VHH binders against 8-oxo-dGDP phosphatase NUDT18 (nudt18). Designs and how they scored, part 19

Target 1, 325 residues: 8-oxo-dGDP phosphatase NUDT18 (nudt18), of Danio rerio (Zebrafish) (Brachydanio rerio) (q568q0)
Amino acid sequence: MDSQSSILEENLEKILRGEGLEFDSVAEQVDPVTLRKNVCYIVGAVIFNSKEEVLMVQEAKRECYGRWYLPAGRMEECESILEALQREVREEAGIDCQPITLLLVQEQGPRWVRFIFLAEETGGSLKTTAEADDESLQAHWWDRKSPLPLRAHDILSLIDAGLKYRRNPWFPVTQPVDFPCHVVCQRLFLTFISSRADADDRLWLLMSNNNTSHHPRLPIVVSFRTYISKAVSKLIEDCMPSSYISVHIRGILGVQHNGRIPGKTDGICFNTLVLLENTEEGAEIGSPPSLETDCYRWQEVTNQGLKAKIIERIKDGSVLPFQSL
Short names: E, the ipSAE of ESMFold2; O, the ipSAE of OpenDDE; V2, 0.75 times the mean of E and O plus 0.25 times the DockQ between their complexes.

## First folded at step 9 (VHH; framework vhh_7aqx_2)

Design p2 (from z5 with S104V; at its last look DockQ between E and O 0.72; V2 from the best seeds 0.73)
Fold by OpenDDE, look of step 9:
Structure p2 (fold): chain B 325 residues (1-325), chain A 125 residues (1-125)
Amino acid sequence: as target 1 above (325 residues)
Amino acid sequence: QVQLQESGGGLVQAGGSLRLSCTTSGFKFSYYAMSWFRQAPGEEREFVGAISGSGRRTDYADSVKGRFTISRDNAKNTFYLQMNSLKTEDTAVYYCAKDIFGYVYGLTEEYFDYWGQGTQVTVSS
């Protein structure tokens, strides 16, 4: 019992640090995803210069010709997320960059995921109109005040997020880690906190029982057709159908991706922090909701240090934002 | 049911101070970031500031930075907006909101799931 608990705690700590875990076989026989076939990954960069101007690119595509956007593009085969970002920024803006951190992950189902980075310029030169091609017409440092015909206004919030992070980082630097995954999935850090009037909060984690492994593992859910965020809700509904549970995705603790073998390791595993809340009026929140399946179990986190760390992480919101579009 | 209720609005002279309160219920208050927004007549709703669930982190719009302070009392499920050195341009309906993603990323309305009804703040010259 002691060894299993120790391994679990170690794994939890790794996840909290943004590190990866080996992908456990998902119970469900799910076909691997293939980049550009049934999955599309987009990378985008928020890059500031010393004047807090933001790097913008003018679109060459017919649909948004002449409009301005952040450097962004689709990942290609056999490249990491970071490599893709660097490539796109170079191609569209003529700038070499170093990713600092993920700022935001956006999803529109398992088939479309966008990774927004805060990055810094390391070299290169702004793409000019003379260098216009199918990637972009030109690049410009935008002072964020002057009129600029934007492709979409969503970039404004991204830029602001970048500025805020630079000024006061609210979550640890988070970069994709090299762990192969064949599907788009979430390793769920599902938390339930029970508050006692006169006692310290109790923290519970939902753990998977279906693993061939003798060790408790965090649940992994695969997204097939629905929003990635909805997969969590479905799991909760299946496990706790009689309970009134609100599912709150707090954010991402880590991103695992390899992408080196097309059609085999094109998947992404999101280590996702989720807060479950009982919404039933008058419910004595002394214990986590009852499970109606044996596939999962509640595990109380008894390690005080780890408990405190997790609760603090939740209360501070120190996680990478995950947005469903 | 999640409820947010603003109070403390009113008429104040320029240079004066006002403290707004937002009382909440229906959720574990300390686990969520809370934000203030305001909407002036004819203007879009704008972010004023936010506070993390723990209260350890705050963020403010540039327009109010140094003048406004957000705090919270988790025991009372209430958070506050202390407004000092008020200006006529601060005249607006002020709204409290519950954040979806936590703390500082909630810059636009889409990042909030629950809102109060708002309280009117009028700053006279």
Scores: ipSAE 0.828, ipTM 0.919, lowest interface PAE 0.6, mean pLDDT 92
Fold by ESMFold2, look of step 9:
Structure p2 (fold): chain B 325 residues (1-325), chain A 125 residues (1-125)
Amino acid sequence: as target 1 above (325 residues)
Amino acid sequence: QVQLQESGGGLVQAGGSLRLSCTTSGFKFSYYAMSWFRQAPGEEREFVGAISGSGRRTDYADSVKGRFTISRDNAKNTFYLQMNSLKTEDTAVYYCAKDIFGYVYGLTEEYFDYWGQGTQVTVSS
């Protein structure tokens, strides 16, 4: 069991470092998702210059003509997420960029997923009004103080997050990793913490019992025509039916996407950190919840270094934020 | 059941100090960030500051930086707001709140699942 434990621990370390794991297959029979048919991905950029002014583009679209927003747009077929980001910033602002990190992943139900990046300028020149087109009218650096007619105010918190990350990063640099995926899914880093008055906290991970592999694997949940966040809750309700289970999606450890083959690799795998709590009143909970299926089992994390890393991520929220709108 | 209870509010002269406490129960306190919010009459709730589960990270609204300090005692399941150099515009009901997601940028109301009942702070001129 030592060899299997070593393989599991190395895979967990890869996920914690944001490296991801190759995505083979999902246990459920599901059709691949298709970009522009049943999934829509949006990229957006927060870019500062040396004066801490933020890159803004003036909208050309009729509904918001002349209003200002971050560079943002829809991902196209055969693109990686990073390629889409770089294309959108160049098209709308005239600026070449290099991503620094994801800042936020958002979902709007089943309609779209948005990837917001902190990025840095690497070249190009600001789009002028002489270059106005259907993509945008122009681009400017905004001092974040002067009045500017914004398309929407949601970007103010995104700009603030970018400033905070530049000054004092609170989670490791996280960028999409080039692994193909045919569905929108989550690989669950699903944790339970048990406590006793006379001992240190114990950390448990939910593992899949699918023995087609020679080593333990983290569970995968697929999002079908629903919120990504709801897929996690449904797994918990199916496997641990109890009114005392609280599910806390803490954030994202990594994002896996390829996009190379339309209709086959248009999916995304999120490596998601989840905390479960039993909220039964008045009792210390010494063991993880009972499972109503043989598909999964609880595995204690006994490696003290790995345990400490995971607990630190949980206690300090050191993960890429995820927001369900 | 999750419980949050503020204490330490009251009347104080401008330039004075107060210390607020929030005592908690019913959850694993050190695994969650905690925040202070305030609400003046007729205004929306305003973020004051936050502290991570370990206490290692803090964040403050610009209006209170340098004057207010948040700390926590995980052994006592309690966290604190030390308010110094108080101004009349600090007059508000102060609420403690439990974070759903841990310490996260852009700490807005929807990231908190439990709130205290509030404690009144009144700063007189």
Scores: ipSAE 0.646, ipTM 0.839, lowest interface PAE 1.3, mean pLDDT 86
ESMFold2 (binder alone), look of step 9: mean pLDDT 85; pTM 0.871

Design p3 (from z5 with F101W; at its last look DockQ between E and O 0.77; V2 from the best seeds 0.73)
Fold by ESMFold2, look of step 9:
Structure p3 (fold): chain B 325 residues (1-325), chain A 125 residues (1-125)
Amino acid sequence: as target 1 above (325 residues)
Amino acid sequence: QVQLQESGGGLVQAGGSLRLSCTTSGFKFSYYAMSWFRQAPGEEREFVGAISGSGRRTDYADSVKGRFTISRDNAKNTFYLQMNSLKTEDTAVYYCAKDIWGYSYGLTEEYFDYWGQGTQVTVSS
């Protein structure tokens, strides 16, 4: 195979493995985001002991004083997402931890993103009431059955997901990768699958034609003043306006962030798996939707091993979930 | 239009068996996970089990593991719940649901984009 085809397939494999790619420039000019000025990132941890009890912290804040929640807090300047997680768990619970995987990424846009991790205890000692401060009153292992006054019940599904992943992982370990990014954006692993009753499925990826380069690249969409989830729909409306297409964000293949230079590297790139479905009733579709722009093109995945790998990720939902609140 | 329709509910004696079906249309069935939930009188809806789009992964609530089996027929756009060794506490309305991501990690309805109307299962002593 030629060198450009081999490079593309290598890059697709890196994305599928969660390794990421160095962040490319975006087509539209936007100012970098700045942590704590126009974006807010939250980290939270689901940590179990050997008895499958979950680590909980008792809130010290006035509005939820004495209620219990997962260890969680805001990311600070010059931190990676993992550093923020480890700092918050230590501050609130007294526990050192090692992340295992992201479990869920949530947005409440614009400007708010929460990263929920499954992690494991590696040291430290539970914070006691004698050590209470403005971060938390104490920490305890909860058996998930005894009555416990919770700050909010949204964490119950997160705890359940962590337990299920611990017992039987359903997507590859996905941790943030150390690549700088100046905006909140998505690199789209955007798929279309042509299916007929009497033929094998064919898999197509949307590729950027990048007007300044002849090299094929996955499209990048920026979440300018909008929800991350809506940015994909805008791309579809712009390049496929005459097609009957539904957009399904299947989840996240990887997360890229660095945080080292405030105001310059405070952005995040999500590598997002997207499935397009034709909504036209009764039509047999052998080709992907017509593109009404020269900014993009469809690329068929002809490497059978790679095709099978992608299709099985889609069919088995083997991706990090993404939720828009 | 996405549609989910349960069938196969009814009255059964404790220790008996029942097979529920969920027929689907309006989406590419083999590319989505499906789940069964149930709701007993006076209780919240609870997870029963899930099956991945390919059928290669299944998961079950502890209360039904070993007694219930989920399967799917992707050619017929249908998935099933085989319920054996039924107990009176299995009495509930059973719902099928389409999972957005392939496996649900949560118990909230926002993680499932489509639901059936439900089918009643009543287990008598």
Scores: ipSAE 0.588, ipTM 0.827, lowest interface PAE 1.6, mean pLDDT 86
Fold by OpenDDE, look of step 9:
Structure p3 (fold): chain B 325 residues (1-325), chain A 125 residues (1-125)
Amino acid sequence: as target 1 above (325 residues)
Amino acid sequence: QVQLQESGGGLVQAGGSLRLSCTTSGFKFSYYAMSWFRQAPGEEREFVGAISGSGRRTDYADSVKGRFTISRDNAKNTFYLQMNSLKTEDTAVYYCAKDIWGYSYGLTEEYFDYWGQGTQVTVSS
């Protein structure tokens, strides 16, 4: 009992640090995803110079010709997310960059995921109109004030997020880690906090029981057709249908991706922090909601240090945002 | 049901101070970041500031930094906007909002799931 608890705690600590865990076989026979066939990954960069100007690129694509956007593009086969970012920034802007952190993950289901990075310039030269090609027409440092015909206004919030992070990082540096995954899925750090008037908060984690492994594992949910965010809701509905529970995706603790073997390791595993809240008014919730399935169990986190760390992470909102579009 | 209610708005002279309150219910208040927004006549709603669930982290718009302070009382499910050195340009309807994610990411209305009705703040010259 002591060894199993120790392993679990260690794994939880790894996840909290943004590290990866080996992907556990999903009980469900799920076909691997293939980049550019049935999944599309996009990378984008927010890059500032010393004057807090933001690197912008002018679009060469027919649909948005002449409009300006952040350096962004689709991932290609056999490259990591970071490599893709660097490549796209170079191709579109002529700039070499170093990723600092993920700023935002966006999803439109498992078939479309965009990774937005804060990055810094390390070299290169701005792409000029003389260097225009299919990737972009030119690049420019934008002072964020001068009129610029933007492709879309969504970049404004991304730029602001980048600035805010630079000034005061509110979550730990988060970069994709090299762990192979064959599907787009979430490892759920699913939490329930029970408060007692006269006692310390109790923290519960939902754990998977279906694993052949003798060790408790965090649940993994695969998204097939629905928004990645909705997969959690479905799981909760299935496990706790009689409970009035709200599901709150707080954000991402880590991103696992390999991408080295097309059609085999093109998946992404998001380590996702989720908070469950009972919506019943006045319910002194001394315990987590009852489960109506044996596939999962509640595990109380009894390690005080780990409990405190997790609760603080939740309260501080120190997680990478995960936006469903 | 989630509810947010602002109070404390009113008329104040330039250079004066005002304290706004937002009382909340229907959710575990301490687990969520909260934000203040304001909207002046003819202007878009703009971010004023935010506070993390724990209260340990705050963020402010540049326009109010050094003058405004956000705090919270988790026991009362209430958070506050202390406004000092008020200017005429601070005249607006002030809104409280519940953040979906972290306090620092409350940049636009899209990042909030619940809003108050707003309270009018008028700063006279």
Scores: ipSAE 0.846, ipTM 0.928, lowest interface PAE 0.5, mean pLDDT 92
ESMFold2 (binder alone), look of step 9: mean pLDDT 86; pTM 0.877

Design p4 (from z5 with G106P E109D E110A; at its last look DockQ between E and O 0.76; V2 from the best seeds 0.73)
Fold by OpenDDE, look of step 9:
Structure p4 (fold): chain B 325 residues (1-325), chain A 125 residues (1-125)
Amino acid sequence: as target 1 above (325 residues)
Amino acid sequence: QVQLQESGGGLVQAGGSLRLSCTTSGFKFSYYAMSWFRQAPGEEREFVGAISGSGRRTDYADSVKGRFTISRDNAKNTFYLQMNSLKTEDTAVYYCAKDIFGYSYPLTDAYFDYWGQGTQVTVSS
């Protein structure tokens, strides 16, 4: 096996495990993002007690005064995503928590990203009305049945996701890993599967042809103004304009973030699993769609173990959900 | 073109059983999770259950857990809802849906890109 193929396979395995890779220089001179200036990151927590009650906080903000929501807030400078979560839960609910896993990543473009965690209580005491401040009025354990004036109903689905995960985790524990990134971007695990009636499925990955790189690399796409999810579509349109391709973002394999240097490492790199399908009627799905650019190439995954693992991951949907709002 | 078609609905007595089928075409069936939903008169559509593309994972609403079973035959591009111990409250139009991102994540209509036309299930007392 060519040393290059081995390195690629190792990197793919790392990504599949939720580990990070060093950020490859994006060909395009993209300005770094700066937290609270041109990007906003929000963290939220779904926390259950032993009675399966959910930790809720009453809002102190004028716009939603007195309504209840999950502990959630904006990240601050020089903190990790996990630190931000712990801080917000403490500030709003008086509770110390340990993050278990990411449950959901939500985006409204590169300027707004929300990280929802499943977390567990490790200590603290519920914030009371006597302790009310600008962060929150009070915190309660909600039985999910009693009437509660919610700020928004979107939390119901998040709570459900948390319950489901606790009962039967459908993806590996996924936590942000400490890798610096200066932009909001996606490393694309872009897959095309060719199914033959009498043969094993063939798996293809789209790889970046960077002249500067000695090794095949996964494509990185930067989102500037549009939904992060749309960046993939654009890449496909650019690379395969004549093909009828459906782009399916399956989810996130990993989240890379450092956040320690304001304005330099405030970016996020999402390792994103994408499935491409040819939607052309009668198209022989024997090979991946033709590329009309030299910037990318198809690489077949020939390692049977790795192929099987990737296909299984796709079929099982065992990835962190990524939602565009 | 993606198509989903439900079948197997009908009238059944309480305590009885019914098996629904959803036949699909126009996409690689085995790579997508599939879900069942139902909508009773005057009520909102509710999640019934889901099955992963591989069929190895299933999820059910609490209201149907233990009574309903979802399975799939990837060779036939069909998945099923076996409904046992039916109750009058199970009366609804049942819909099959194709998942966009998988299953067991926050399930809203936004996570599904294609729906069947629905099949009526009526459970009489």
Scores: ipSAE 0.818, ipTM 0.913, lowest interface PAE 0.6, mean pLDDT 92
Fold by ESMFold2, look of step 9:
Structure p4 (fold): chain B 325 residues (1-325), chain A 125 residues (1-125)
Amino acid sequence: as target 1 above (325 residues)
Amino acid sequence: QVQLQESGGGLVQAGGSLRLSCTTSGFKFSYYAMSWFRQAPGEEREFVGAISGSGRRTDYADSVKGRFTISRDNAKNTFYLQMNSLKTEDTAVYYCAKDIFGYSYPLTDAYFDYWGQGTQVTVSS
């Protein structure tokens, strides 16, 4: 095993553990994003008390006045995603919290990205109507049964996911890690599985060719004025245009963000697990799709321990969900 | 072409047992979670249970926990719903569904790209 292979395998292990990886260079020439000018990040919290009641806030906004929702709000300058979560829960509900894990990352086109956390109460006191302000009218624990006028019903599945994660986690604890990023992008853990009748499955990863690096690196795709999820499809069309490929974004292995320097570190890198399937009739199912560019290459994962770990991660569905609305 | 086909439905007396099968083709079965749903007349579709691609993780609706068991045979591209201690409330059309994201449980119906045509289970008395 040479030094390039050892470094690659170590980096893959870091990503699988959710540790992140230094953000070197971006293949696309795109200006840095700026919070509140061309990106909007929203944080939201699912928090239960000892009775498994969920923390809810009554909205003060004119559009949804008096309706109830999870504590949620926009990230502000110079704060991390976790700092934004803790600030919003305190401001809207009066509660101090500690994040347990991300439960879901959502996008609404170029308008916003939302980070939903499972978190636990660590202090504070519920906001009362005497403390009502522009942020919220009050906060209550909801038994999830009594009628409650909700701002939107999208939170019901999020609350259920939070309960299920508490009882039986199905993916490793995943929290944003402190790595600066100047664009909104994905580092693609892009897999193809090939099979033969009398042998174990073979696992292939798409690698970028980068002359500024001594070893292969995972591809990075930048989102520019569009859905984050669409960037993966564009890469596939660009490098595999003659192949009939079904693209399955399985979820997120990690989230990298810093936010410390406005206009320079306001980006986010998602480490995204993707599974490709060849859908062409009569296609050889034992080989990865042909690449029509020198920018990328297929790398077989021959380390059996690492291969087994990746395949089991896929088969267990053990990844943070990513939803494009 | 992805295909899902349920079988094993029928009429059974309360307290009895029934085993449903969902035979699949056209995709790498062991890489996807699978779920059972059911729908009674006039009701919304209800999650029954899910199993991960590996078979290592299962999840069940509270209404069936302890009575129903999901399993899969990846060599046969088939997964099963064993239903014991059946009640009249279990009467419904049962559907198998393929998880688009590989989850071991559903967040919404939108997370399932292929559904079987359903098999009727009727629990009498």
Scores: ipSAE 0.627, ipTM 0.838, lowest interface PAE 1.5, mean pLDDT 86
ESMFold2 (binder alone), look of step 9: mean pLDDT 83; pTM 0.848

Design p5 (from z5 with S30K; at its last look DockQ between E and O 0.76; V2 from the best seeds 0.00; counts 0 for: pae E 3.1 > 2)
Fold by OpenDDE, look of step 9:
Formats: sequence, C-alpha cells, structure tokens
Structure p5 (fold): chain B 325 residues (1-325), chain A 125 residues (1-125)
Amino acid sequence: as target 1 above (325 residues)
Amino acid sequence: QVQLQESGGGLVQAGGSLRLSCTTSGFKFKYYAMSWFRQAPGEEREFVGAISGSGRRTDYADSVKGRFTISRDNAKNTFYLQMNSLKTEDTAVYYCAKDIFGYSYGLTEEYFDYWGQGTQVTVSS
C-alpha cells in the first residue's frame, strides 16, 4: 500500500512540474492519428523585441493576402512542436527564435490544435518584400499602435498574454515534452475539493481502475469527434450521472508530443487540470460525488505537502490556458 | 445558481475615489479568479483587472494601473475594486465576471462564464 501511494505521488508531482508520463494503453482500440490527414497542428509565436514591438508577418496566401498576422503555420511530419515553431518563424519572418513557453493552447476538436508560444529572437533578419514567397510577403516589428491591417483580431489577446507573461509569469514555463502518443487525448488531473468548516480541505483525485497495472493511474480520455474539453464532461456524466457536477477545466499542466513517426506518434497527450464542483445548493459535500461505475475511484490525497501544492495551483490558476474555439 | 452582483457605483468628482463590490454565490469562490470589466458608452467592454482565487496575484489594465486596486474576501465571497484618482474617462458601467479557466488575466470575454448586471460609475469634471 505504501509503495503504490508513493508511486502515485511521484507521478502527480511529475505532472505538476510539467513533466511527462508514459502513455498508458487506452483500453479502447483507437486508431492512431496522422498529421495532415486527420489532425492538424498549428504553431504560432509571439515575439517581442527590446522596444516591445511584436514580430508580424504579412500573409501571402490568397485568402488573406496582404494582411498581417503572427508568425504561424502548420506542423509538418517528423518534427517536434518546437521545431515546427522555429521553422515557421524562420520561413515567414526570417528570424531565428527560441521558444520560451507555451502561452495558450487552442482547440477545435481533436482535429485542430494550435500552440501559441512566447519566443525570443536569437538571430536572423527580417524578411523583406524582395524575399517574398509562398510563406509570406514580409515581416515587420509592429509597435502595436500603428494601423496595421490584421488578418484577425485574435492576435491582440495573444500579444497581450505574451506581454503579461513577460512582466509577471503566472504559470511555470511549459514546453512540450518528448513522449510518444498515438492519439489526441487528455490525462486528467481531475480534482474534487471538499471543505469542512472546522477542518482542512480534503482533496480527491479521480483515478482509473481499468488498468492492468496494480498502480492507480490518472484517467485518460480520448477525443474522437468532440471538443477536447467536452470529453471531460462526458466522462463525468458517465461516471456521475446522478450528481449535479460542474466541470471546470482549469488549464494544462503539460503537453506530451513526439511526432517522429508519422501515423504512429502524431498524437498529443494533454495533462489537464480539472476541478469538479457540486452545484447542488446546500450540499455540505464532505465527500466526492458517488460513482456509478467501477471504472474509476476516488483517491484522497493525504500527503499534506502535495495536497497544499495542488490546491494552491488551483487557487492561483497557475496553469497554461486552454481554449476551445 | 451562480450569481454575481455589483454594488458601490455612483457619481463622483474627478480625483475622487469609489469602491465597488461584487458579491457572489453559487460556487466555491476561493477557487476561482475574478475580474472587473467596464464599458463606456459607445465603446467595447474592456478589461479592468483580475485577481486570482488566492488573492495573491492581480493584474490591471494599463489605463488603471496604479490607481485601481482589486482585493477579495473569500470568507465573504466578495471581491472589490478600489478606484482612486478617478478620471472622467473612467465613466462606465462596471461589471464583475467569473473566470472559467485558470487565472488568464481576462484575455477575452470567452474566458468568463458568469457576469454581473453591472454598476454605473460616473465621474464628473
């Protein structure tokens, strides 16, 4: 009992640090995803110079010709997310960059995921109109005040997020870690907090029982057709249909991706922090909601240090933002 | 049911101070970041500031930084906007909002699932 608890705690700590865990075989026979066939990954960069100008690129694509956007593009086969970012920034802007952190993950279902990075310039030269090609027409440092015909206004919030992070990082540096995954899925750090008037908060984690492994594991949910965020809701509905539970995706603790083997390791595993809340009025919830399935169990976190760490992480919202578009 | 209710708005002279309150119910308040927004006539709603669930972290729009302070009392399920050195440009309806995700500094309105009805703040010259 003591060894299993220790392993679990260690794994939880790894996840909290943004580290990866080996992907556990999903009980369900799910076909691997293949980049550019049934999944599309996009990378984008927010890069500032010393004057807090933002690196912008002018679009060469017919649909948005002449409009300005952040350096962004689709991932290609056999590259990591970071490699893709660096490549796109180089191709579109002529700039060499180093990723600092993920700023935002956006999804439109499992078939479209965008990774927005804060990055810094390390070299290169701004792409000029003389260097225009299919990737972009030119690059420019934008002072964020001068009129610029933007492709879309969504970049404004991204730029703002980048500035805010630079000034006051609100979550730990988060970069994709090299762990192979064959599907787009979430490892759920699914939490329930029960408050007692006269006692410390109790923290519960939902754990998977279906694993052949003797050790409790965090649930993994695969997204097939629905928004990644909805997969969590479905799991809760299935496990706790009689309970009035609100599912709150707090954010991402880590991103696992390999991408080295096309059609085999093109998946992404998001380590996702989720807070469950009972919405029933007056429910002195001393315990987590009852489960109507044996596939999962509640595990109380009894390690005081770990409990405190997780609760603080939730309270502070120190997680990578995850947005469903 | 989640409820957010603003109070404390009114008429104040330029240079004056006002304290807004947002009282909340229907959710575990201490686990969620809260934000203030404002909307002036004919303008879009804009982010004013945010505070983390713990209250340890705050963020402000540049336009209000140094003048406005956000605080919270988790025991009262209430958070506040202290507005000092008010300007005529601060005239707006002020809204409180609950953050859906982590503390995201009010990136966009989509990050909020519940809003108050708003309270009018008018700053006269």
Scores: ipSAE 0.751, ipTM 0.883, lowest interface PAE 0.7, mean pLDDT 92
Fold by ESMFold2, look of step 9:
Structure p5 (fold): chain B 325 residues (1-325), chain A 125 residues (1-125)
Amino acid sequence: as target 1 above (325 residues)
Amino acid sequence: QVQLQESGGGLVQAGGSLRLSCTTSGFKFKYYAMSWFRQAPGEEREFVGAISGSGRRTDYADSVKGRFTISRDNAKNTFYLQMNSLKTEDTAVYYCAKDIFGYSYGLTEEYFDYWGQGTQVTVSS
């Protein structure tokens, strides 16, 4: 019936499938981020051969010389996240690869964001000591049992996650999609669920009161001068300050980036699934938290198919993990 | 206020069975995956298994597959670890944990925001 409601629902399903949406304009003028000036993105790869050995590189950098790590490095100008991954693996290990899925997104405050991928070898040959350079000394397949002097032990859980994903995936394949963005931001799939013992759950989404296209849109929160996760919490504090709310960032539904125009498209949009819960003990809460601005509104999801898909992602689907260090 | 409490630990002979329970409160249990971990003396905590919010998805560490079963009762806000064919190497403190990100099987401890106090399981020969 309502063509505007049908457009919203199709857009929500695109986000749930990881397809993304073209980036909306920000309500106020915010200066674009610039790679290597005020943002730093790191890519890393978990790659297994047919024997389930993991690709490792021996570090050439002075502070960790001779120690071993996953292939990893900083993104450079004019490349996509996937291009950066493929370049780093080729430079450090001599191996061509294709990404299978993101495994984890990490942030270290304003210093960097790191994208860890499960990927597969598609060609090339291992870098030998004769080919040692500033990028790395050599590359080897590691059986994960033999002693190996590691640069850091943080990669052990990443290798284990990659192996388990390869054997039995626990969240949908998630790849960055090619949409430009000028800031680091989150498009929030922000949910509240009302539960009754004798009735179906009711699902609410926070919507932006944006008139640009005459249909409702998901909120966008910009990560200026704060951690990605703290920017989400700041939005909640600003629009729901009188409520006792626990914010549960469930993970990332998708990652949008392009990188083609330095200083203009160096940003990233994360499509982020968030569940809110009321923490006030003893209170019966059947409606979403009160909003103290007119910038947003709660919209009940009444389409039963869409509601079921969203609830399934919350209950039984896993999402790409996001970690704030 | 989120609370997790393990129970059901004890002493059992090798080859025997034991069932652990984790009772929860302070959150909408059915919307969160839950996991069991264990820790033997002098070792790091080890993933044992996980169950999704509805119970439709379960996964287990290789060392316990076929012997351990996780289940949940969302009406009672409780989930369980049924341990069969116990071995002496299963001796550990067992912890239940609440998953932050839905079903985060096989990731580091920081993906779990709340932990129980643990319950001792001792398997004797």
Scores: ipSAE 0.417, ipTM 0.741, lowest interface PAE 3.1, mean pLDDT 85
ESMFold2 (binder alone), look of step 9: mean pLDDT 84; pTM 0.863

